# Designs tried in a protein design chat: miniprotein binders against Phosphatase IMPL1, chloroplastic (IMPL1). Part 7

Target 1, 311 residues: Phosphatase IMPL1, chloroplastic (IMPL1), of Arabidopsis thaliana (Mouse-ear cress) (q94f00)
Amino acid sequence: VLSEVSDQTRYPRIGAKTTGTISPAHLLEVVELAAKTGAEVVMEAVNKPRNITYKGLSDLVTDTDKASEAAILEVVKKNFSDHLILGEEGGIIGDSSSDYLWCIDPLDGTTNFAHGYPSFAVSVGVLYRGNPAAASVVEFVGGPMCWNTRTFSATAGGGALCNGQKIHVSKTDAVERALLITGFGYEHDDAWSTNMELFKEFTDVSRGVRRLGAAAVDMCHVALGIAESYWEYRLKPWDMAAGVLIVEEAGGAVTRMDGGKFSVFDRSVLVSNGVLHPKLLERIAPATENLKSKGIDFSLWFKPEDYHTEL

## First folded at step 3 (miniprotein)

Design M9 (from M1 with R61I E65R E68F R69L E72R)
Fold by ESMFold2-Fast, scan of step 3:
Structure M9 (fold): chain B 311 residues (1-311), chain A 80 residues (1-80)
Amino acid sequence: as target 1 above (311 residues)
Amino acid sequence: MTPEELLKQAQELAERAVELDRQGRYEEALELYIEAIELLLQALRLETDPEKRRLIEERIIEYMRRAFLLKRIIESMKRQ
């Protein structure tokens, strides 16, 4: 019946429709424990004496990233010894035939961490047959002398939580009242130039655009309703797997920057509060199509060779 | 040994522990954190000023938290 048709644009859901033999509640318990354990490593490191020389900061980042990764891997392996794990630091570990793929970013926002700038996170997501099933992100806030955390979590179909409380995206329905976020990769190619142009355009028409430097934090801010949208080119699976599920479960929309159905193995993401999504795509999608015309590759990447997906 | 002497020795051990910890030398750092905690507990036994006791208790909690985490990290790395 027409009375059941929404007057708002709906986008394909990305969350797993099933989680197989492991319940969503059990996946949530383990993903939260994994992210919390990694975050405890990071929290101890933020209060260590800071050496502002290049070598000192590099060592602190590297040691913290490795220690956080090791702590997260320990939790995952103790609970699911046969699961496949994709972590930036460790590469690919475990059974390649597993339907469960853990995407781990043990320290998202390493530049911010190195400088003590309060925008970094530990991000842990688990996919079932290629689709996000459960997620947790521990965001670091406050900064020097007042460090604290916010813990975000979600299961596919289960909604999103921040510190145990249900969260929802904002209801902002005009770009002119929106706070937007973007990020930039280190490659200064056509995608970088195009996103600089989008940054300039959206800065002129919105309440502002932030460039905070940690994708998982940026997506969680959209889910929490303190920003309306985040977009970025060239993100990897570990950058996105947890945050996109948290946004979707908070009532937000997740697509590629061309408006197509998103996969964590895609090279672009646009997340929003949903109601602004079509308005954002009016400019972002044509810009992204123009990049394809210029030869920028948006094919899937970083999917483990033998990992079975139902994308 | 006076509370002031115990606190000074604990601080010196803790500073060395933090430096080793920062270098990824977790087993050596753990030993020094434990020694610093023991000295802080001795200082706490001798201290009678409530505010000074509170500050010593806070430092013990911080060092214990780090020591417990280092134990987990060390075990995790051995299984990797």
Scores: ipSAE 0.000, ipTM 0.084, lowest interface PAE 23.3, mean pLDDT 84

Design P10 (from Bx with R7E E10L K13A E14L R17F E20R E21L R24K)
Fold by ESMFold2-Fast, scan of step 3:
Structure P10 (fold): chain B 311 residues (1-311), chain A 83 residues (1-83)
Amino acid sequence: as target 1 above (311 residues)
Amino acid sequence: SPEEIRELALAAALFLFLVRLLAKLGVDPELIQRLADEAQRIAEQVEELAKLDPTNPETVRDLAQRITELMDEARKLVDQARE
């Protein structure tokens, strides 16, 4: 009789098995250039005066978001004119018959950006037939008086990098020693209430739970090994496409919050260092199943209608 | 008129960017998707009108009304997010 052996990387990989006719190295080159180009636009805006009126802050955010997206789109279109691009609003640009879908968040953590709080990023991911192929996230650090960036990147099967150096998830094997991260939407529905209860429970048994406000940054911190897990309900593809690949390539695990195989079009994500994943699911999966029983919709969303996927 | 069509195209583009901001604020994603789909439809209609007769006042008036309705929905959504 075979004895069961468990290890930290026993969850299905989400990264693309192949990138088709475009090499992983070429996709990485363009995804990094796109993210860095958007980040240059954002960096020019970080020291602009924060108008305390709602309209002034909203205008700064909207103008920066628009300029960053325009810069990213120029890079992608110049290199791959026939690729499909998904913007934050679900707007689609390009050829829907393309196997390559670019998921772009030109300014992740807009509330943090508006306040000058140092937790926001530019996030660019490219999918091949629905599966993450390459990714880059440029994180803003330091804050007022000392703004700087660090660049995260990954290709499917190629490992994860931070500022050109290989990174890996932490080896923390007990929830009692873990630093966890979560996020909350502004809609106060059953999913919000459920995640507030999870926040309370995990705060009691871990070293703490953070709510930093930028999903791509949160996932990159798990990949870097400075936090053990991140989970959130109701994230959109542009929130997740880059970060999930970076975590997986750093040796982490990525699933839905019910423990099922993840796609970027799913409405929940649980990201971890792998070894803690089963322990986190012991609490998170039953809570997520209960939400399904209450009628919360977890069907795929924001997937372009004609985009061919191998999910 | 050609001027009115250009104004409608600009309004549609600005509305798409507002929908993005509302999505980042975590407003009901099903509503955001519906508004994004409708904004995309209007942008396509504006583009089609630019190819045909840009002086058709009935079509321009209809598109202006649709954009006004979308902007009103977006304003309500902003008020909901602030609550």
Scores: ipSAE 0.000, ipTM 0.149, lowest interface PAE 21.5, mean pLDDT 83

Design P11 (from Bx with R6E E10I K13L E14R R17L E20M E21K)
Fold by ESMFold2-Fast, scan of step 3:
Structure P11 (fold): chain B 311 residues (1-311), chain A 83 residues (1-83)
Amino acid sequence: as target 1 above (311 residues)
Amino acid sequence: SPEEIERLAIAALRFLLLVMKLARLGVDPELIQRLADEAQRIAEQVEELAKLDPTNPETVRDLAQRITELMDEARKLVDQARE
């Protein structure tokens, strides 16, 4: 089997070139422990009776999210008391002068979790000076009566693993044979409308587009090679930090949806198996440029004011 | 219908998530509290409707409109806070 690795060099790598004074192996050990500890909290909650009323589902989600976050924070703080932590929706904890920023999503795919739909995850990434250094995602699979997990992890330059086995993106080289994934935020603006049109167009030319509802899971599926691409507008750092590193370390490509160099603090991501990346950008990049012309803001967001970055 | 009530419950949950996001972004606390109080009122009304079968179509329509208006208001505030 031939490997066309050279094609991937056209897109800048996003992973950290160095991890400073803390080794990649040590960061990996802690990020895996943090994600696993949060996932144990979530696993305790997956079989609890679902009250379909708004309040019942909201309480279950909020309680589980809060407990998972507390468990993850305890692991991170115990190991690195002076590191900076960014939680979902922009909560900041710790020393803003730290070079290490932990991006934590204690329950990615809350709607799926609320309904018992098997597509949600615990996602933990750590950045060094703004660039992903290590990551772990614990995906929940199976669903009611048969819940299980699989664990994804990566370090910058170290490759990607699923349950301890090396993984690689697919070799699919035609959109016609691709399984694609996208997502939609809860804000129904021009970006939402534009992505609905992209969804329709790509559904017609590919094997299908999935809308599963958990960004970290979607990116891990690209890394695992069971889907060829994932893209979405209006993602936040905690949605992306772990998944983008896992994709890149599995041999995939990561850019903004306009084709530019990606930062975890960008508002859009396109991840792919690499070989399809240019073909996907042929449609996605013009649509994204059109959104800029309509006044949609794509500037960096949720970057802590005092956090030193090499973006 | 049960499907309409479920869609309203999901819309109310989405609105609550927007309110939580606004609070974390440091938007005016008084406005956040007002939106949170209204979200709670809507959630209680949706819960009460979920106990009724057949559903009152007028009430479902009124709640759907109210949720839509509040979500649009909250979205505008999120967009402004991001700037």
Scores: ipSAE 0.000, ipTM 0.298, lowest interface PAE 13.3, mean pLDDT 85

Design P2 (from Bx with Q33L D37A Q40F E44R E47L K51E R61L Q65L T68I D72E R75E)
Fold by ESMFold2-Fast, scan of step 3:
Structure P2 (fold): chain B 311 residues (1-311), chain A 83 residues (1-83)
Amino acid sequence: as target 1 above (311 residues)
Amino acid sequence: SPEEIRRLAEAAKEFLRLVEELARLGVDPELILRLAAEAFRIARQVLELAELDPTNPETVLDLALRIIELMEEAEKLVDQARE
């Protein structure tokens, strides 16, 4: 049973304990439709010519992102007109008094999309009082000449699916046998330097560390069991809301990089197959605590003003 | 590059001037405040980036996309206000 596997982790679960008056199944139906609708927009754009000029490339990315966002927003608003929506720009739409917050990333991995590199996704998550309730991620695979998609979904307590089939994290119990993933933010500060050092250290002791460039894809690969862990500093709520629920419902563990209880408004995430989580934290947590002692800000961010949370 | 960062900073300052013109034309104060706040945020990030890492192409691309979007919105609003 997926809930039994999840309960074996030593870390607090982040998924919502209740979804209020709206059933998990109904939330799932709408997150799946929203992600699928956005992905259809992105799929129409994958084979458009890639202009090498800065403006031409940026126009394609911007136009695709905006069109995908508009399509997702229409689905959410049509089904739940009174819900609150947080877009990738940090823009807030809707009723701040709502317990339901939709975190949408209409095009995760924009650099990969711009180059036609097959690692990008549409990511839609919905929170109930700050905690993930339902999620869907549509991953783009194959690349030029053979584009396809893979759909991930989860509800809190309901387990995780990939193309309608149940998925589970790997059972790998040694770092030496693990394939790990990380990402790097655009700001080259102490957190960036610290993560470069973690990358070097873990590359030496594991089967390798990947840097693929789309957080939602990276987390879904952990949930699917084809990688053992993903960590990154300074992800935004729309980068994480869907992926963290999919990992947890696949039996994985989710914490901050200091080992503390995670929320989507935190500035660090460590996801893993659960059994490796303590071994990863042995190095990651001290490095993260050192950043805090240097004055690096890990306070919550992008939580909408007046949005009630039970974190 | 430093030249690209300088051009980006100039674009942000030009956008702030467009926002001021919108205010003088009597465009909705709420819209003007929202656009001004966003332009100010981007200009601040550009200035911070110039000191931290002017060579990071992904950050420059993200900021450029946002400045282009805001400039297009401002131009459209100016055109609408003038009929």
Scores: ipSAE 0.000, ipTM 0.134, lowest interface PAE 22.6, mean pLDDT 84

Design P3 (from Bx with Q33L D37L Q40I R61L Q65A T68F D72R R75L)
Fold by ESMFold2-Fast, scan of step 3:
Structure P3 (fold): chain B 311 residues (1-311), chain A 83 residues (1-83)
Amino acid sequence: as target 1 above (311 residues)
Amino acid sequence: SPEEIRRLAEAAKEFLRLVEELARLGVDPELILRLALEAIRIAEQVEELAKLDPTNPETVLDLAARIFELMREALKLVDQARE
């Protein structure tokens, strides 16, 4: 039963089956406005001088991240004053009894932003009872002298868009024809060394593996069909909430790196074009199980204690 | 120096481990997120310093002081949670 049509139902869907009292269209309007507003803050900062001292670069990154977060928070609070917000800078804000949890990354790819390398984004996702309901990612492209943006969005069951046009994952069906993406955390532990070995192995058998440094961008590139897969260990909810919905709504597959049902609160993600997902898991799942046997913790994290989920 | 940068990277790694331990002990998620965000920012900047061949010693010392201060506060929270 492994056909193209069947591949979309092969892995459990992660998108919310309902959005409760707020329509998907209304959630979409607000996530798009929030992401756009944060991106306007970031765009004002892209051409600021890059002071070579650590303090100067650190201040530019931190100031931009905080200003972007404040702008996004203002949009969300003005539209939904009773919703719960999980932002990496501010922690947990709002009503913990809310079914709606906003996961905000005001500047994904801070190292790239610091260097003016064109792979960073503003990422805004909203969950309904733990499941992604709507998402928007504003990707920064071009780089110095030619900065521009590309906007991705999705609603659960509504499909995925890039600049208002429907997008779909690639139909590439062989790893040897695939362009793959991964990322690395800053801890040089067993998960890091395991993923370095996966990077080496997949580089040898595919058209190449990229390490671009912005999870939301990486997932949007899979959704757009310009890469076939992205995987990474130890991502946080704000790294994943928007991108995973955009991939799924573009026709892709989303699981944990052990092949299990994915939650935004899991510590690993494998996204793909669907067709390649089982072939990728043949190598990735055993490596991930081996990490569990070595004591690496893959339990849920960063789920607010009182947040009700239907995971 | 490369050795000092390596020491800073190890300190950042240990701080991230302590944040994970706080999460496991059920410490307030809001506090964990604040500490995790600061640790991530510091780790990213340590990685960037490692790419610079001539490193400013004052910058290395400032970063080390910040990492050690955060580790001290994380350890204090772990002790409180165990009690």
Scores: ipSAE 0.000, ipTM 0.116, lowest interface PAE 22.6, mean pLDDT 84

Design P4 (from Bx with Q33Y D37L Q40L E44K E47M R61K Q65M T68L D72L R75Y)
Fold by ESMFold2-Fast, scan of step 3:
Structure P4 (fold): chain B 311 residues (1-311), chain A 83 residues (1-83)
Amino acid sequence: as target 1 above (311 residues)
Amino acid sequence: SPEEIRRLAEAAKEFLRLVEELARLGVDPELIYRLALEALRIAKQVMELAKLDPTNPETVKDLAMRILELMLEAYKLVDQARE
């Protein structure tokens, strides 16, 4: 059982208060094995030749993504045959009446993977009644000639780890000293143009804004304390489920970009070191409210129809 | 109506054909992947709509408009890649 709000966090916790009949330690063991197994598939592919045609490169990405997903699914099904799984593309597998929902991104940052740029990950999160219970992200670092990984993990109330060491968000208390991160979707709508304006504004008032291209990596960098915040519109549950728990357990704050209580089924996320969260919302929340007035839909999405939640 | 849902399914099918054409033209693999994911999500919503209430005109209209927007973006990308 965990406190709803910590002394350091001004925002409600999103992590599960209980994990039911399965212990947090057991969920962590399986989520780590699942992410590691997917990452082994990805690591086998990082040094494969990058074909000069886009078709050849697309085949490598698709094949790697599918093989990683299959490996992760096998681990989850062998350990919890009755659990519900939400893969990328919104595919649902397993028992729809289960309280446990696995959110899997077998290869986050596919463009980076395609180019051999060292910012991509395997991300596995498990929810209990809609709330993150355990998470692991395997980040790929180094790049060509020196590939390696960092493994991030967390359980609700258990804290966050990187390669077995406890991690914490930064203590940076001024936007002027912050390194920020954001991302952009392929659709150039009002949300895209609004976030470009936020990018410009925050670039002018901070140490800089990064655009790395892998949401799970971006969130883990906030949890590790090497960046102060990450925000993005229109992320899917598999993009967020693991990273948000890792940030919260590292002492960070997680909300929607309008400042409301976050769920992994929301269409916007703002994560931060906590201290800067109110300052970031002063600029981000009005912009997000303006998008709602322009007809951008921020209702919940990709929540399985029969999945019971206590949000 | 069932006829409108059938038309939405045909539009989604045409969108997937456009995504396949973008792949053949050598457009960025990540962009193609993201477009394909969105098309699959819409196809799933069309199937769920057929099961729950095929006569809901507001939901049908919203899905139709979203498919149209994605198709227009795909057509634009095809034109750009050919030129």
Scores: ipSAE 0.000, ipTM 0.132, lowest interface PAE 22.2, mean pLDDT 82

Design P5 (from Bx with Q33R D37M Q40W E44A E47L R61V Q65R T68L D72A R75L)
Fold by ESMFold2-Fast, scan of step 3:
Structure P5 (fold): chain B 311 residues (1-311), chain A 83 residues (1-83)
Amino acid sequence: as target 1 above (311 residues)
Amino acid sequence: SPEEIRRLAEAAKEFLRLVEELARLGVDPELIRRLAMEAWRIAAQVLELAKLDPTNPETVVDLARRILELMAEALKLVDQARE
């Protein structure tokens, strides 16, 4: 029976339906070059000695982050001088009237990078009129003595790739067999405490919940099929823009944590392999609605003032 | 193939481990730096070519040969330093 055939694309697609005057292939080439160029800067820094003082570690992180961002910006501006860029602190660079918005995280997982823990990435996404058009994430793996990278990429409607090979989300259809991922912000408010309760509950009913500390890596792991879901409150556009497209193009589902249609400017995300999405929402959506009733703000944020969106 | 690309990545990691051994033995830091940079350049080239032709065996074989040549040179330098 047709009703027995799993349709894992039942949630609204977030990827751009068109990319305007610039082809998806051209956007992909530049997104990949930008992410690769930033990753080369980060790779030069991975074996630098780690000072045990907070100031020494903070300086290494800040210097690496800024150098990676500068390298990425140079690639984007050289190829598209009139495009708009949103940096990781909400800084706007370029013309706000552009339909193309680049969301750049030059070093996702800064705490992991500071400690040499192998879970951090360079993440570059480009939006067309508010919707993800192309994306690339360079993930750092291995750790001290054996650093390496994996490159993820996607275009809207073009599928997702890891090191040039097509990837797809897992087909796991029960939470009890799932490996889940979440993350936590620095503010210990009602959203933080609610997510700690979700973490406890899901840990008890699944194969486990991981807290790796890099949103782009977490989403790429869902796209690769080595984890079934990732969710987090209080994410910014640069945390999400690339990873959500890669998940969707790998056959996954992307929604707000209340189950509504996702926007890159949303403050929360739930990504999954699709088939588990309704089961996850049964627990996550009521918790998210309860946070709204307590006054937690889930309105769109970091959307540039004059940036036109078709959300 | 994906298996050949993975094997090539493992060979690159092993080469970097040998470069680190050369550094521990006190081989000229400038030579060690140049070998490390060449290994990283080839690794970057592998990633670029994997995007264009991930299933092209000729590309993988050519890059594997280059990595083996660099590993042979690194081993020669280790032997010289131990003498």
Scores: ipSAE 0.000, ipTM 0.068, lowest interface PAE 28.0, mean pLDDT 82

Design P6 (from Bx with E10K A11L E14L R17E L18F E21R R34E D37E E38L R41L Q45I E48K)
Fold by ESMFold2-Fast, scan of step 3:
Structure P6 (fold): chain B 311 residues (1-311), chain A 83 residues (1-83)
Amino acid sequence: as target 1 above (311 residues)
Amino acid sequence: SPEEIRRLAKLAKLFLEFVERLARLGVDPELIQELAELAQLIAEIVEKLAKLDPTNPETVRDLAQRITELMDEARKLVDQARE
């Protein structure tokens, strides 16, 4: 039956069912302040001269990233001194007994930032017992001569907002009318080759596939309804924690690229507007299963030791 | 520190993307080969850093220093070719 078939396409929600002793509204207030504070640091740097040499670009990137992270950490620690914080590449700060884990990317899309290309963001998510509880992403738009920002936020069960207005995923129900997004790692291995094949296939059957270079931005564009899906292999918790909650709260679906239940600590993500999710998985899931058979590791990663999860 | 390891990883990624761009532009094949070998070593050390027990700060320091040395070597190779 059609109704039974529709029920079978539902995907488990990933957002936290409760936030413990701290209200969702309070988590949202702090996650928004943290992301905004980091973004103010990044905005100060967007018009600095771009030296085309590697050293000039790397110095600008690292200085900006460091200043943005310091600003974000100050906000989090001032409000929740006992919370656990996970930074990029597994940097862990704070109390491992905390149920609250902050996943911070102070500058997502560093290559785009280095070139002044308008696709980068500050991304801050907080998990409760392993599940996303609140999130904010500040996207940089416009580019040279017209820089501006767009602020996304969500709480588990509270819906998703862009600049204070409620947002929702698109209702597009056919791949041939879809605008899709993906990303690639720098390593040219089997996962890279497989995703290049998916890129080629989906480019042919959809309205196009974008390769923008900032995972948090890509997920927020799905939540905003201006793209139908985003997928990528080898994303880390700080790449995903905020964006996946924003997509889900905008009415979208979030799974692993094999179609399994998603965790922030998984190594692949497929987000979509929901209605296209089964159609996308028909092509993506077999490719991902083939990677497992070739020995690509999809076990959980960057989960802090002794961090209590309900995954 | 964990913050420094994260920044080194971002630098390594930017460096690898730079090497990829040079390869696509048909820059000296010998230089590209040397840069690709350095990029591979940097990737391996970053992977080791990501898996390290935080109770051994001496090992973390040594690996971070090695990444810095490899990136300096890559910069010298690029500078020499540009001259």
Scores: ipSAE 0.000, ipTM 0.204, lowest interface PAE 19.5, mean pLDDT 83

Design P7 (from Bx with R7E A11L E14L R17E L18I E21K D37K E38L R41L Q45F E48R)
Fold by ESMFold2-Fast, scan of step 3:
Structure P7 (fold): chain B 311 residues (1-311), chain A 83 residues (1-83)
Amino acid sequence: as target 1 above (311 residues)
Amino acid sequence: SPEEIRELAELAKLFLEIVEKLARLGVDPELIQRLAKLAQLIAEFVERLAKLDPTNPETVRDLAQRITELMDEARKLVDQARE
């Protein structure tokens, strides 16, 4: 139909073209249950006392992360005992011959969780032959004295939802009117300093750049239309697998920071509302190419050996 | 020896202090969390060494095996953090 033809995306879609023998609806049902079950564990921990000692905070974070992961793993294994699972430590569980790879972040934004700052999430994505098939992110909002959650979900070709309602990226068409988001890794290398330069430049020309500290939340905010873009170097598959599908299904664009076709195993991501994507790449892509010339490694990472992909 | 055990305890304490300092500088909290856990395991290990009867070959052998396992875990953690 004319409207569907006119709405064709400029950038290659990253979502799976098929999900094989398991329907998108069934994958969605399980990914939502997994994320919800992990989030229930995290919610029980949000009001626990925060010791002023580093050991006390570290123990609370570690215990919550492990308990959330165990709860998510139980849901996935109970429903799909033969699927492959990639956890946030890079650990692989299950059958490497599986076409389905679950990318799980049981507690995204651990510093925020440790401080009670309301920007952290449980993120669960499932890939089919390397491409995102279904996703759910449970975002924690409110903070101390008023904790609540907001649930995001998507299937490849099925659109994106927030608390059961269809969502769409913003229509903002000028960087000068945009609210942007970025994040930073722990290594202060050339990628870090380059992104600090991008942060300074974009802060000057936009409505501002936020640094919230949870990649899955940041991507969901782009999908919801309350921010126009998010970019970051050095993200792992579990940081990205769910959020990128939710952005794409909300009508957004997803690429590498050099503008190339994105894979969850890439080390950089640029997500946007689509309309601003070319304008953002005018500044971001040359900076990323310069990092490659300086020897920064952008090869694929954390892709399980022998996992079959159609990237 | 008691002197070596004291030196290991001092190093474990220093390692934990370094981890706390890195946390204050804003280094990745998940990495800091894992390093803190490793420091705790090392401290527990040193404590067990201090209580060992060195004349019992079985207990010495068990402890040596556990040291090897802990060292392997530490190496894997460092390799993962580089990625």
Scores: ipSAE 0.000, ipTM 0.105, lowest interface PAE 24.5, mean pLDDT 83

